VHH binders against A-type ATP synthase subunit C (atpC). Designs and how they scored, part 17

Target 1, 342 residues: A-type ATP synthase subunit C (atpC), of Archaeoglobus fulgidus (o29103)
Amino acid sequence: MITMIYKGNRAAWAYIVARTKVMKSRLLKPEDFRKLLNMEFDEIVRYIGETEYKKEIDELGYKFTGPRLLDHALYANLARTYRKLIEVSFGASKFLIMKYLEKWDVWNIINIIRGKMANVQPEVVDDILVPAGERDMDFWKTLLVKDIEEIVKSFEGTPYYEPLSKIGSEDMSKIEDGLYKVYYRELLKLNPSDFAMKLFLDFIKMEIDIRNVKTLLRLKAEDATPDEIMECTIPGGYELTEEELRKLAAMPIDEMIKALEGYWFWNDVQIEGKEVAAVEIEFDKVWIKTISKRASNYPLSILPVLQYIVLKKVEVDNLRVLGWGKYYGLPSEEIERQMVIL
Short names: E, the ipSAE of ESMFold2; O, the ipSAE of OpenDDE; V2, 0.75 times the mean of E and O plus 0.25 times the DockQ between their complexes.

## First folded at step 4 (VHH)

Design E12 (framework vhh_enristomig; at its last look DockQ between E and O 0.28; V2 from the best seeds 0.00; counts 0 for: pae E 3.9 > 2)
Fold by OpenDDE, look of step 5:
Structure E12 (fold): chain B 342 residues (1-342), chain A 121 residues (1-121)
Amino acid sequence: as target 1 above (342 residues)
Amino acid sequence: EVQLLESGGGEVQPGGSLRLSCAASGFTFSRYAISWYRQAPGKQREWVSTIYSGGSTNYAESVKGRFTISRDNAKNTLYLQMSSLRAEDTAVYYCAKTFSHRGTSYPFDYWGQGTLVTVKP
């Protein structure tokens, strides 16, 4: 019976990992991005229209053109892809995938609120929504026509109500941080009942570290106080515990940077003389490399799936940067500097 | 919150000069690249120039040799010195901090309201 349970679980993981591997094989390669960097905007759109994004490009091409077409198509594909992952998953894998993808609810909330604050047309906001979380597209569309107060009310009784209720009294950046804190807090409530869950939670904790180190560096560069930094960091990191963060936050920036060298995410990151955005990209690269290594160490687990989810997002972000950069006429070197290519 | 406010626009004759300013707030100005864009009537917005945190600069081909981007980190201000202005330089000029990877999308990139530059005889 035990052997059967183990065999069944192993088979289940093998299945989802195999499916994810196929999906991963369809991602653009670094060499593809390098080619795209030498193309004009229209050529890029044509090229993308012949890839996994073809369906979205074709369908949305009737209504949209230019960079809006590209953005909408990319996000639509992203949502479709993540929903597909959910559909082909089952049991523990489905549960974990869905829990992780709730992040996109936060994404959508933030974009809707920011859109409202900036008086962006609802149609434009719609282009960037990703209905891959708990809520469906119909729900999000209902929010697009509501005012901020009504939107906030829509989340009454949910964990997200608390940070949203602060709209008008706090900066949007703090509200965003609050929303993500809620997201991660809810994930960290999960019980590490089995090996899969443990791997998942470690993944989440490591992701929190990446987020926190970025926050830490950015805010220190802005001369934020330790209390301000602690307010913006997320509890429950892998190595950056609340205590560690507090210590780091209290250090002078040079000492802090030196201290960061001892953590798992440093991996020879170059910070000196770099723009904050460039440093963030470096940590993104470290994160990608780290998750790749861990996924390889545990090939029959949730990690290859999570790796794919991360990589797919990175691809979409790269394509967006590329598309808009080319559309505005930025030089290739400037565009590449803003991309995560490994 | 990030704010960008352009100024210095106006009417100028062909061959004339104009200096634009962009006052920045809400972020550590010295740690970021910042750019000028422009949008002519009926045309798409186009990149004009970028100055990086290290002080290096880049220009669109159409403005090379005529425009100079600079920054004063102490004042959190971006500048664009325009010389040898042409009719085709007529546009609304925008200061921008774009392509944020911090969970925001293009519609929410940081742009100023713009300042109008009109080059006419």
Scores: ipSAE 0.306, ipTM 0.726, lowest interface PAE 1.7, mean pLDDT 90
Fold by ESMFold2-Fast, scan of step 4:
Structure E12 (fold): chain B 342 residues (1-342), chain A 121 residues (1-121)
Amino acid sequence: as target 1 above (342 residues)
Amino acid sequence: EVQLLESGGGEVQPGGSLRLSCAASGFTFSRYAISWYRQAPGKQREWVSTIYSGGSTNYAESVKGRFTISRDNAKNTLYLQMSSLRAEDTAVYYCAKTFSHRGTSYPFDYWGQGTLVTVKP
């Protein structure tokens, strides 16, 4: 009680958590995904059009068809949902929600540059942008008409400039890791001045651990060097600190896996015989279960709010995997293997 | 950097056979599932077959029993052996790592140049 609640803040947490619980209750359930896995693409679009995505499907259906309609509707709904969450929040909750959602500025930067590199039409990139971070859609649309050099120059004076200045001399995957390092580094500068901030920072550090273990296992599967692994991992994890990452990166893969069994995220994980993508899905499941348990333990805090933000993104990812997979004619079993269903 | 280069396409008569190849670089080929896709003129791109790192395989109903996917991990090469070819098998064929729209970026550069297969009487 004393450690969790300080004078004047309990009512604020109760309010935002109550609003978040209502929003969470509207997420698709495991049984919904099982129904969708038995549907054809057109039937899936109709089904989704009768859910929380109705507004976006109705509004965008006149302009878009096929998987483009789905991508645009899902990301537009995600942005609207996140903006609504910010709008109904206040004080400390609003500050932390806004800080966490700045991650979507990184998503937008990466995908605009990736789109330019792939020579895709600006309209295709516009379909997947999410203006839920610090910058609005007008800002992002100005970048869609610029070349890569002009886009990079647009970030001069921001902490994103340093990794972006390496475009052309480093692989884009390293630039992406650099951008996420900036995002996490800036978040970790926040002072753990009270229990709410400490819960937020512990959540961020645990999220870094999940990202790092997926990166470590993927790069070890690619026979990357220890130095290459250190370049792609993010410092400041909960247990995967820079020191621990350096030790693990130097190990042969079998020895590393045995060492990883001692970390908080390894409980009940089964990786034997699984593809790299399937292993990453297993760690996404571990993360969701961990978030759920911690949000249950601290129900009047930022954690139920962050839980909702994560689960909403997972739902969008699941629906996109389902939509594209069905459009290409992939077997339901193969599509299901790439979905995070709990 | 992941690179997949398709080859082996050409003209073949109905009932004939053709073998496609996909040369992989920039990743540890043996540890990933790789798929074949195809796109006929004026039609949607569709999945054809997948081979997993362990060697198990899966096929679209339209090609099952006629096509065989295989891999040579020592050569970092994926194959698609096509037999009993039909006019409807005419398409550009693409190889790709197992399809996924998860992650921190959108897969804009997912497809290579492909290799054209034309079934002509």
Scores: ipSAE 0.644, ipTM 0.854, lowest interface PAE 1.6, mean pLDDT 87
Fold by ESMFold2, look of step 5:
Structure E12 (fold): chain B 342 residues (1-342), chain A 121 residues (1-121)
Amino acid sequence: as target 1 above (342 residues)
Amino acid sequence: EVQLLESGGGEVQPGGSLRLSCAASGFTFSRYAISWYRQAPGKQREWVSTIYSGGSTNYAESVKGRFTISRDNAKNTLYLQMSSLRAEDTAVYYCAKTFSHRGTSYPFDYWGQGTLVTVKP
């Protein structure tokens, strides 16, 4: 870790923030999504082909059609965008961007293993891989053709080996939760020795809170036991510490909801009369608004960059839901229920 | 090995009832939204109903009030209770994993084998 580079490296922040603002200006706006909701699938692909996704649509259109074209283009563009962000960064900004984007290694591990368990052809799993973390696409492509035992061996000597070694003896959902727990645990080992690292770590802890409140509400709605809830949550939240989570998990859902009103993420959220799924999307909106406010308060920091990383993923998620929904004939209101639009 | 096994189809009189089941294995059923789709001979596959991991439901207009979707997470099973069946309901019915909410699942959409429902002439 190079602590002094974080303290004196304001020029590096100014540069990457400026680059990020240009990239952010190219994100689709709410009005673009309103137009897209009224289109059929083929029109949606054409529309996207006139945006930042043009390169991927043009290059993949000769080989892929339908929803596979869309998936491959969206995730390839996401990966290219994240790799570009790494390429144009340096010093403290590059270090933090790379650490945050390591979560995409977890994404790739999980999807490769799920694909193998489902007997999905490797080329279909390839459609959704995001080589934006520590490992490159060549690494992931070698895993696509390995059996699960060989995949697990590929992670020997890493912290990810421990949850992966339990495949076959534990539920796959517990393996997946274990992989994310490793990712966040390793990030939280970083020392908040200066202000830049503190901003990053607080962001991570707040992200954990959002993930955990959604898990808590979902599992309480399913009448899960407190032990089941604690097993599925990520330690190290900002306000939802392990102690706070244990107390909340033990409460009846009505009492728990009242207790949640005191946390940072309970702003303008309306829980009464809403489905759990709709409430989860409201927390995603709260998170995005909070990221925006914090990035504005600390404009020469990692926060504007993390904001963009989150917003780009939200855009990809929205486009995927939209495209697949239209392809299968879901009504626009059902598609919109699954989207995060601000 | 991930599997979706539809069952409960058969021949039924107009106005009759059937209950379809979808037994899921090889994945964490409770973490996925699961849907029913159907495909009549010569038609495109179409959405019928969805149940989310949190228990909320939605239905195609053509089946509202006649079909009820439900799930039993302990048994990894999805159900479709069909009543007041009509000739246009004749189709092969499929169970499929649907997108879950952002950050709660990964995007795979696995088709089941299907189960045939025939509403008699």
Scores: ipSAE 0.178, ipTM 0.643, lowest interface PAE 3.9, mean pLDDT 85
ESMFold2 (binder alone), look of step 5: mean pLDDT 80; pTM 0.804

Design E13 (framework vhh_enristomig)
Fold by ESMFold2-Fast, scan of step 4:
Structure E13 (fold): chain B 342 residues (1-342), chain A 121 residues (1-121)
Amino acid sequence: as target 1 above (342 residues)
Amino acid sequence: EVQLLESGGGEVQPGGSLRLSCAASGFTFSRYAISWYRQAPGKQREWVSTIYSGGSTNYAESVKGRFTISRDNAKNTLYLQMSSLRAEDTAVYYCAKSLYHRGFSYAFDYWGQGTLVTVKP
């Protein structure tokens, strides 16, 4: 076995998949979300305090209250959970998990800079930081006390420096797109040396397609030019190649939607009459269903692990929507519309 | 740049009426649900009403039958017609594009400056 680092053997994949199945079994079920939708904010915090989030709610409840407690607890638990996956992984699985979770460095960069731009107090930004990528929490906390120019300098010598150097000359949304382009570009440089790596790279390319179709539909709804759309999309998708994106971006929106019906991600989506945010949620649902199907087809691979990573993030997102929605007194119907419940 | 600018607040007697406006720019207004929120002194911010792109509406129970949300897509403007005003309606009123808590940075540009409504006997 020449390409052992990415391939692994059945016993090695069975181990990490078994650990992942235990973690996945502790995710909230659709029934749990329906119960939570009938609760008021304080009841939700108490309910979550009796779940996998107990440690974080107990530790942080001394110091925080209200939605800040929830955000802090959710993201602290997310980081701990992801670090646990890395800790129990080895060889090829550890390498791929770590590569995928580098996405959280991009999350932290974006939120720190946006917080600085909006003059948000550093402790509020600290609530949502996730040290699950390459850099630890001490690094991120150091950035919270720096100005934007010093933050940008902290990334000199990294691939993230180029898009960050454009802060002040380009819109922040374009800087964010640039940071994610760097992340995906670096992942796509990985050598497809064996079947395990090919499964990982196909997963990444399909994730890019989901991101690109959401971007395409949002920007077309905003009457963006084809060139603007191309600047905000990520090259290297599974079916949405640069050539296909250029063709779609040039179409009127109605023709574009008809053309999109031929792509893998259009299966059973309902977009008619929906807001842009609701359309994005529909594609998030398509992605989760696709991940589940592929993980079932390749059960002794990286795919069940990536499935768990995605589902855990979806759970955190759902609980945030629920917490903030209930805190502001939104009706349950409105909150449910923003949640991904399958 | 997404901008929401509230106006139309002021002082009014109980039972009076006011019309609030929210001027939107930097996004395709007609395609999004837009909401009104309010925050009274010393209270948490609370949702008041939402209007969807299709024209359907939802209201908080405390304002149902007294407030009417509407939109003018040609002018990129959201309205809140308030009638039968009560002392407990005293608050700073904010408009907001539909919350997307699943994305990055959702908290940092959510709220505009607001417009103050004072119901004083």
Scores: ipSAE 0.502, ipTM 0.786, lowest interface PAE 2.3, mean pLDDT 86

Design E14 (framework vhh_enristomig)
Fold by ESMFold2-Fast, scan of step 4:
Structure E14 (fold): chain B 342 residues (1-342), chain A 121 residues (1-121)
Amino acid sequence: as target 1 above (342 residues)
Amino acid sequence: EVQLLESGGGEVQPGGSLRLSCAASGFTFSRYAISWYRQAPGKQREWVSTIYSGGSTNYAESVKGRFTISRDNAKNTLYLQMSSLRAEDTAVYYCAKTLDHRGYSYEFDYWGQGTLVTVKP
């Protein structure tokens, strides 16, 4: 357990880490999810209404019901929680937190466009927006009333414009991958000027590896070509660099899986007999375990903060799986298979 | 580019039988669990049955023993054989693959047009 930080900013890291530990202690535990798996939809809403989601459930329950109430309440709480984390941070920690949370601008861009393409009512898209990045909800609401061409034009002069300009000529899935590539590319331009920045960049590169291995396995299972795989993967991973990805993408699936056994993320993963979706959950579990170990090793750093941000999203994702599954009457065993519970 | 197209619905008398089909494209059909859902007039949509990639099956209690889910991986097609049909089985039936709520975007176009089954005396 060795921690290094800039001289003179130790108190700053101690403060934000302490605030983060309090927030983390309020996350649902594995035993809470096991209780929820035995509840019906209405019981789940009531249970969640007695937790950190009380404010959103109370405020939104007058106009929303069913899974829509949960989606809106969960994403609204996620945004409020992330904004609170930014608000109590300062200096280097605030800068890094804000940089990481810019990912939610990409989420919002993609979902507004997908909503337009699916001819979904703007209020349904509003339910799942997370204004935790650079732009606030007023900005996103302005985009909800524009057509796709106007939305694309709104990003002219930003690095997101290039992939968005391909809407209509490329598949939306490739445009989504392009937008996330821009996000990661911009993050990786940050100067590793100190140990805190190096920890942040290593975290980002490892997150890219987890995303890439899931993409690689999914696309290989779908008999995608090496070129298609390279278009969907993100360069700059910790061990899955562009060079390594090109080699793996060219391999037959069995040979590729054997080669992947040598990478950091393969430790303790169990893929035998599992469907693609279950394999992706296994890698999400590996990622959470890796984050927990590294945050424990560097407790006065950005890592406990990033751990909380990731765990909060995992909790929201799990509650959405529960809400959707219970509302439509899926068996508890099937719902549990789609959850990341550790 | 994932596409699931339901067909085979129609009018049938109580106690009758009907077979629904779901034609899949845009993904490796044999590697995914695929489910049938239904929505009766004025009610919320509910899960009916799932068949896993390995061939095992699961059913909602209300249809167990009457409905049989099956798949033909060579044809990329899912089936629902319905027997001993009741008035309460009247619904639009939908086919869906495993949905990932943990993904990098929200899935708005989860449901296709479905196929209508009317059990009429």
Scores: ipSAE 0.585, ipTM 0.798, lowest interface PAE 1.5, mean pLDDT 87

Design E15 (framework vhh_enristomig)
Fold by ESMFold2-Fast, scan of step 4:
Parts: C-alpha cells; sequence; structure tokens
Structure E15 (fold): chain B 342 residues (1-342), chain A 121 residues (1-121)
C-alpha cells in the first residue's frame, strides 16, 4: 500500500477519528460480556438499560417484552448511532461512511420481504430497519404497506431489481446472496483515486474474503456443488478472487483447507476440533484483529471509523445471541460459542 | 412462504416413546440450524434441542440421554425421538429456525403450529 495524504484534509480525518474514539470507548468490553453470560435474562435487560441503550429500552418497553424488546432496542440504537456518525462526518469521510453503510439498504429490503413472507405486522419490522444507507426511513415506511410484487417494482431501474425479480422462482437465500453481491459489486466500482479510497477498497475486499471463506467452508461441509458455491460467494475479494474461488470450490474439502492455509486470513485461525459454526466465529475474530491492526497502522484514516462501525455491529449481534439464548434457557457455554468475544 | 409443520404428538404413558416430525418448506433447509422448543401449560416457551447445519447437536439438561434430534436434508424434515417420557415432558412442541441467528437477515420466529405431547398413566 502507498501512503499519500492530502495535507489540507489531515485535520478533518483527526476530527472524525477523535469522535469515533469517544464512541468506541462506550462499547462493551470483553469482561462485560463474560459477566453478562453469568446473568439471567431479566438481569441482562436491566444491565443494558443502564448503558447507551437506555433511551431505546425505555422508549420501546411499552411495545415489546422479552428478547424482542432487546432486539428492537439494539437495532434502533444501531440506526441512531450510525446516523449520528454520518451527521458529524464531512467531505471524504462522510462519502466513504455513507457508501459502507449502504449495506443497510440490503438489510432493510431483505427484512421487509421476509416480514411479508412471515405475515408479520409492519410495526414489528419497522423498529429493526436501519435507515443508515442511501434511502431514508420515509422511503422504507412506504414499502412496509406494499405487497411483495409492488416492493420489487419499486426497485426497477436500480441494480437490486435483477435479484429481486427472481422472488418466487428462486429460494429467498439465493436472492439475499444476490442482493449482497450487488452491494459489493457497486462498492468495487469506486475509483481508487487517492490513498483514502485505496484503504477503503482494500478493507471492502478483505471483508469479502472473510465472507467467502465462511461460505466455502459451510457449503463444502454440506457437500454443495461447485456451481452452488460460486452462486453464494462474492467476486472481487482481496485474495479470494473469482478465479481462486472457482479453483477452491472444485477441490475436495481436505485439499481446499490445505490450499486455504496460504491465505492472509488463515495465519492465526484455530480450527482443529471445531464445528463449522465455531470455525466461522474464528474467522470473524481474525477479521476484527486484522481491522484493529490496520487501523493502528493508519490512525488518521477511514480505518478507525470502519473499525467502530464493525465493532458496534458485533456488539449488537453478541447482545442478541445473549438475550435470545438466556430467555429460552440455552446453556451459557452454547451461548458463548455463538458470540464473538476478543 | 416459510412453513414449518409439526406432527407425531399424542398421549403416551410414563416411560413411553414418541417420534416428532417437522416438515419444512420455503427455504434452503440444509443451510439452517433448526431447534425444538416446548411450552408446558402456565410456562414460557423453552429450548429443548438444536441440530446445526454441520450436523452437531445440543440438548437441554432435562432431556439429555432421553431425546435425540436428527434431520433429513433430502426430505427437509427435522425429527425428535423421545424416550423415557415423564409427566414434566407434557407440552406443546414447536420447531423453529435458530431465533438468535447471526448474519444478514432477522429471524421473525418461523414457529410451526405445534404438536401436543401428553404424558399420562
Amino acid sequence: as target 1 above (342 residues)
Amino acid sequence: EVQLLESGGGEVQPGGSLRLSCAASGFTFSRYAISWYRQAPGKQREWVSTIYSGGSTNYAESVKGRFTISRDNAKNTLYLQMSSLRAEDTAVYYCARTLYSRGESYAFDYWGQGTLVTVKP
């Protein structure tokens, strides 16, 4: 990577990074998660209600109970936090933050459609929507009152239309994969015109690699065909390019694992004796460690900001796993196995 | 679109056995961890067992050694083989995708209709 910093914008990067460090300091620590694993569900809700989630828990407590209250409060807080990050950003930082957070448009499309398929009332879906992407909440609320065919038609003229047009003829998981492929494909069209863009694009390509290695391992364990694997993986990774994916997908699982040992994401992964889901968690940990190291190497850049965005999502995911697991009586060891704690 | 249909419940004497089935449609069954839950009268719904996409299993302490969860991906069917049934196993049994799913979509509790198991002398 080549370091090229426009000197006039260095103070701008310092500002957004400083704001991000304050936000990052409010995230739960690994020690907090280990304490929460020893709590019962009601204690967890009370504990989280005394953190930065207090506002959402207080506001949504009249509408939801049990793990649903926690889920809705977590996503509402996530939306508020991401919107705040966009609002305090400017120039190149705002552009890149907004581009990355466009993935939440995909989240919103998927969950509105899945809500319709599950015959879930619009108000249940409303609070889990994260209007941090290209479209605002008013747009998403208009889709909540439409049927699936009308929703699909609303995306005509956008790159999301092609995968959405296959609803009813393809299973929903393939359509979801298609929507995420669109998101990443559009991001990779960005011109690497300066160092900030190069750092951003390398980050995106590495994120694709982590997604792809998890997909490869899961689908190989299910004895999926090479064509099925290629349909579910995303081209344009840092090292898992389309060409590399085709070669790996054609290998028997043991040969594939040996080949993967040469890739950047394999260095510190601990896979021996682990079930597929546990191996996926190990790759999430590798990704977080890699982000942390790179953000430390480029502290006046987009990387500390992307680090915060990722860590905030990980915290929401961990708290959801914890809430649902404790509420329904899963053992703490099983809950911990599903969490990314570093 | 997504459907989960439980069957196999009924009345059984203490110490008896039943095999529950859950027929799934509308999603790629093999990609999801699928769980059995139960709800006894006057109690909240509780987790019983999970089978993961890779085939590993886990069980609530109260049913370990007595219940066996299995899946047939070709038939899109989940099973729960119950043996040494006790009065406290009396409940409506539900199958569901893992409610705390990590990833790129939210789980809207794809609960089945349930199947009643009654353990009576």
Scores: ipSAE 0.459, ipTM 0.766, lowest interface PAE 2.3, mean pLDDT 86

Design E16 (framework vhh_enristomig)
Fold by ESMFold2-Fast, scan of step 4:
Structure E16 (fold): chain B 342 residues (1-342), chain A 121 residues (1-121)
Amino acid sequence: as target 1 above (342 residues)
Amino acid sequence: EVQLLESGGGEVQPGGSLRLSCAASGFTFSRYAISWYRQAPGKQREWVSTIYSGGSTNYAESVKGRFTISRDNAKNTLYLQMSSLRAEDTAVYYCAKEYYPRGSSFAFDYWGQGTLVTVKP
């Protein structure tokens, strides 16, 4: 169990929240995304090149063109932004920010392994690594030159080893689920005795609920067995506990949907007539609205900081969807369907 | 794991017709929108058509009125009936459930080998 936590005074929380508000003010607004949806691909690249992504677009333009340039610039900027947030934080805020951003170790592991499996050049993977977790960039760069067996061995003695040891015998999607289970399991070991820690842990449990309801609905649409659903869900949710998930997984889909109406995340959700992907986007929107409401209720806490971290990732995901969609020539309505715009 | 396997390509003369097939496995086919994409030699991949789970369809302007997308949910198969083929329709045709990979920051090659359609000018 991790019980080491630093305590800060109210002035310390005011400082990091103020720095976060400045960073949040530089995020694209819903109006910007609607404007971008009316642009052609080349206009979008020029527009993004005049935002805070300018540095990365300028630096990576010699290696990449098209939507791959945009992808690489977006994740390089994400890494720089998260590192800056860690750098300006201290005490309790730094501890909690670093714990949350350990999720990016899982991201890096997954992308390095998938890159090896797909025979992608190491420099392509290098440009999307986010060294915001427990390990620094030197560690990740060392991993890029290793084969899969050596990469797996590099995690011996860590909680990530168990799911990674199953590479070759299980589907990569199950291994990815296993890695995220490890991340959330380790976070939930934190002691909830501190008020800041309680806010943090409630946030994590609610995030697990959003992940679980998306997994449950997707796998039910795929006619997965209850046991298969339980293997892909994460225990420790706010209301979707392991017991609740087992009960829901055993229901026919129509009964399950009716039962889900009673959970906190079902408010203002419309799923009738929607594709599975559109339903998942609806729950992403619920999560963002919930984060915003809770951050407003606790404005001098970790919650506005976590809100920024989530919104920054949502912005990167939206720009990726927009870039690839426009590049492939999809209609604006189809691209918008895949975006999380509030 | 999701698998989509394309077939039915070949060489045709301008004005000819071809029917492409995409055999789906690893997911409940009837529940998903599925799309055709194509990549002409030396050009970027582009969207061609989508059919939604409810049966509605959408087409790229360049193929509207000439191509017809359809699905057979009982056979887990997607079709693209191509008529009045032109030289610019020459491309490798791909079937996809998503146009960008979920759970990855950039697109690896998530596409199958596709099926080659050659329209000789």
Scores: ipSAE 0.590, ipTM 0.828, lowest interface PAE 1.8, mean pLDDT 86

Design E17 (from e16 with Y99F R100P L102R; framework vhh_enristomig)
Fold by ESMFold2-Fast, scan of step 4:
Structure E17 (fold): chain B 342 residues (1-342), chain A 122 residues (1-122)
Amino acid sequence: as target 1 above (342 residues)
Amino acid sequence: EVQLLESGGGEVQPGGSLRLSCAASGFTFSRYAISWYRQAPGKQREWVSTIYSGGSTNYAESVKGRFTISRDNAKNTLYLQMSSLRAEDTAVYYCAKHFPSRYQGSYAFDYWGQGTLVTVKP
């Protein structure tokens, strides 16, 4: 059923924004990441074990050691944090938060299937699952004991079934792209019933633009065909519509870059002398700065909440890169190149 | 099924050369950064080199100027050309998807291949 969200509860937005501000204040700061970059792996684990990640590190220590312990603790904390955010929300805010966090249903589907393909035990997958959508942990645990064919059948009648039905005939990376494409397509079907919904949908379209520009630049560097680029990009962006994507995909890379300079996301981006992955990190920085500006312009809205959700994931990604990089002896400057620090 | 199969290891004298290969299957090889790692007997596993999907490369300081990483996307194969080999290069060499990559759509459960042994001795 179509759900309409009506304008009229500014007090509810003030409440969830206030709760979110408290949660945001607990995020690691740039100075914390600079300190961590000067630590060795064991020091990092001890440092993180004295933060809000203590519960997960303590609870998972019986099962994992080394960077795997850190990874699983980070995702378990992410799940607990997102569930807490949903728990303290209500009405329109809860609806929009849950819709955005349905992205983690895609994460869960992919990781359960990849876990089966890698022949790992269900317990290894369990702790990285993020049950932050409408499907609860009981649903995901049911899938952990099924084989791949049964898992795919569990999604019959859902929009995720079509890409999942291609397992075995297409590369898993294409299936993953298809699942994220379904997620965004479904979000864009939501009715713009009021200002809150409009802010939410604009945010989603801008997130699609960031994903698309990263995909365009990466695939052009790989000499991908226009058809391959269109298969991997997501229609419905804020400025990178399907029509614009088709035009850009047909251009040589130098011409495409010149054309991209006119788009909203090109402000303050530096690409000279950078490899593709470094350019992608520059666009992640643009996105975080854009979210911050928009959340400041609309402080009693869904935007500060979405800002927190994004920044929490950025922190988890930074800590994963840091943990594995230090454990395997990557130099600090190489690890820092893979981190988003603002 | 995602699979990485290392080969090309063997016994060489100091100053010698070897080319290692890693055959990949079960994923779109051309779209991933792939790395070489090594583990010497009784030592911690360490990163050696990475080649990104766009073709750029990076190297551990200890091997810089002596090792060259390359890829053949048509053959889904990663290479490590090793020259001026030293006793300290003796290790089992592994290939793996570069991680922790920030741009992963999924968790890396099976990041190690079976390995290939390189022994440098007179």
Scores: ipSAE 0.437, ipTM 0.747, lowest interface PAE 1.7, mean pLDDT 86

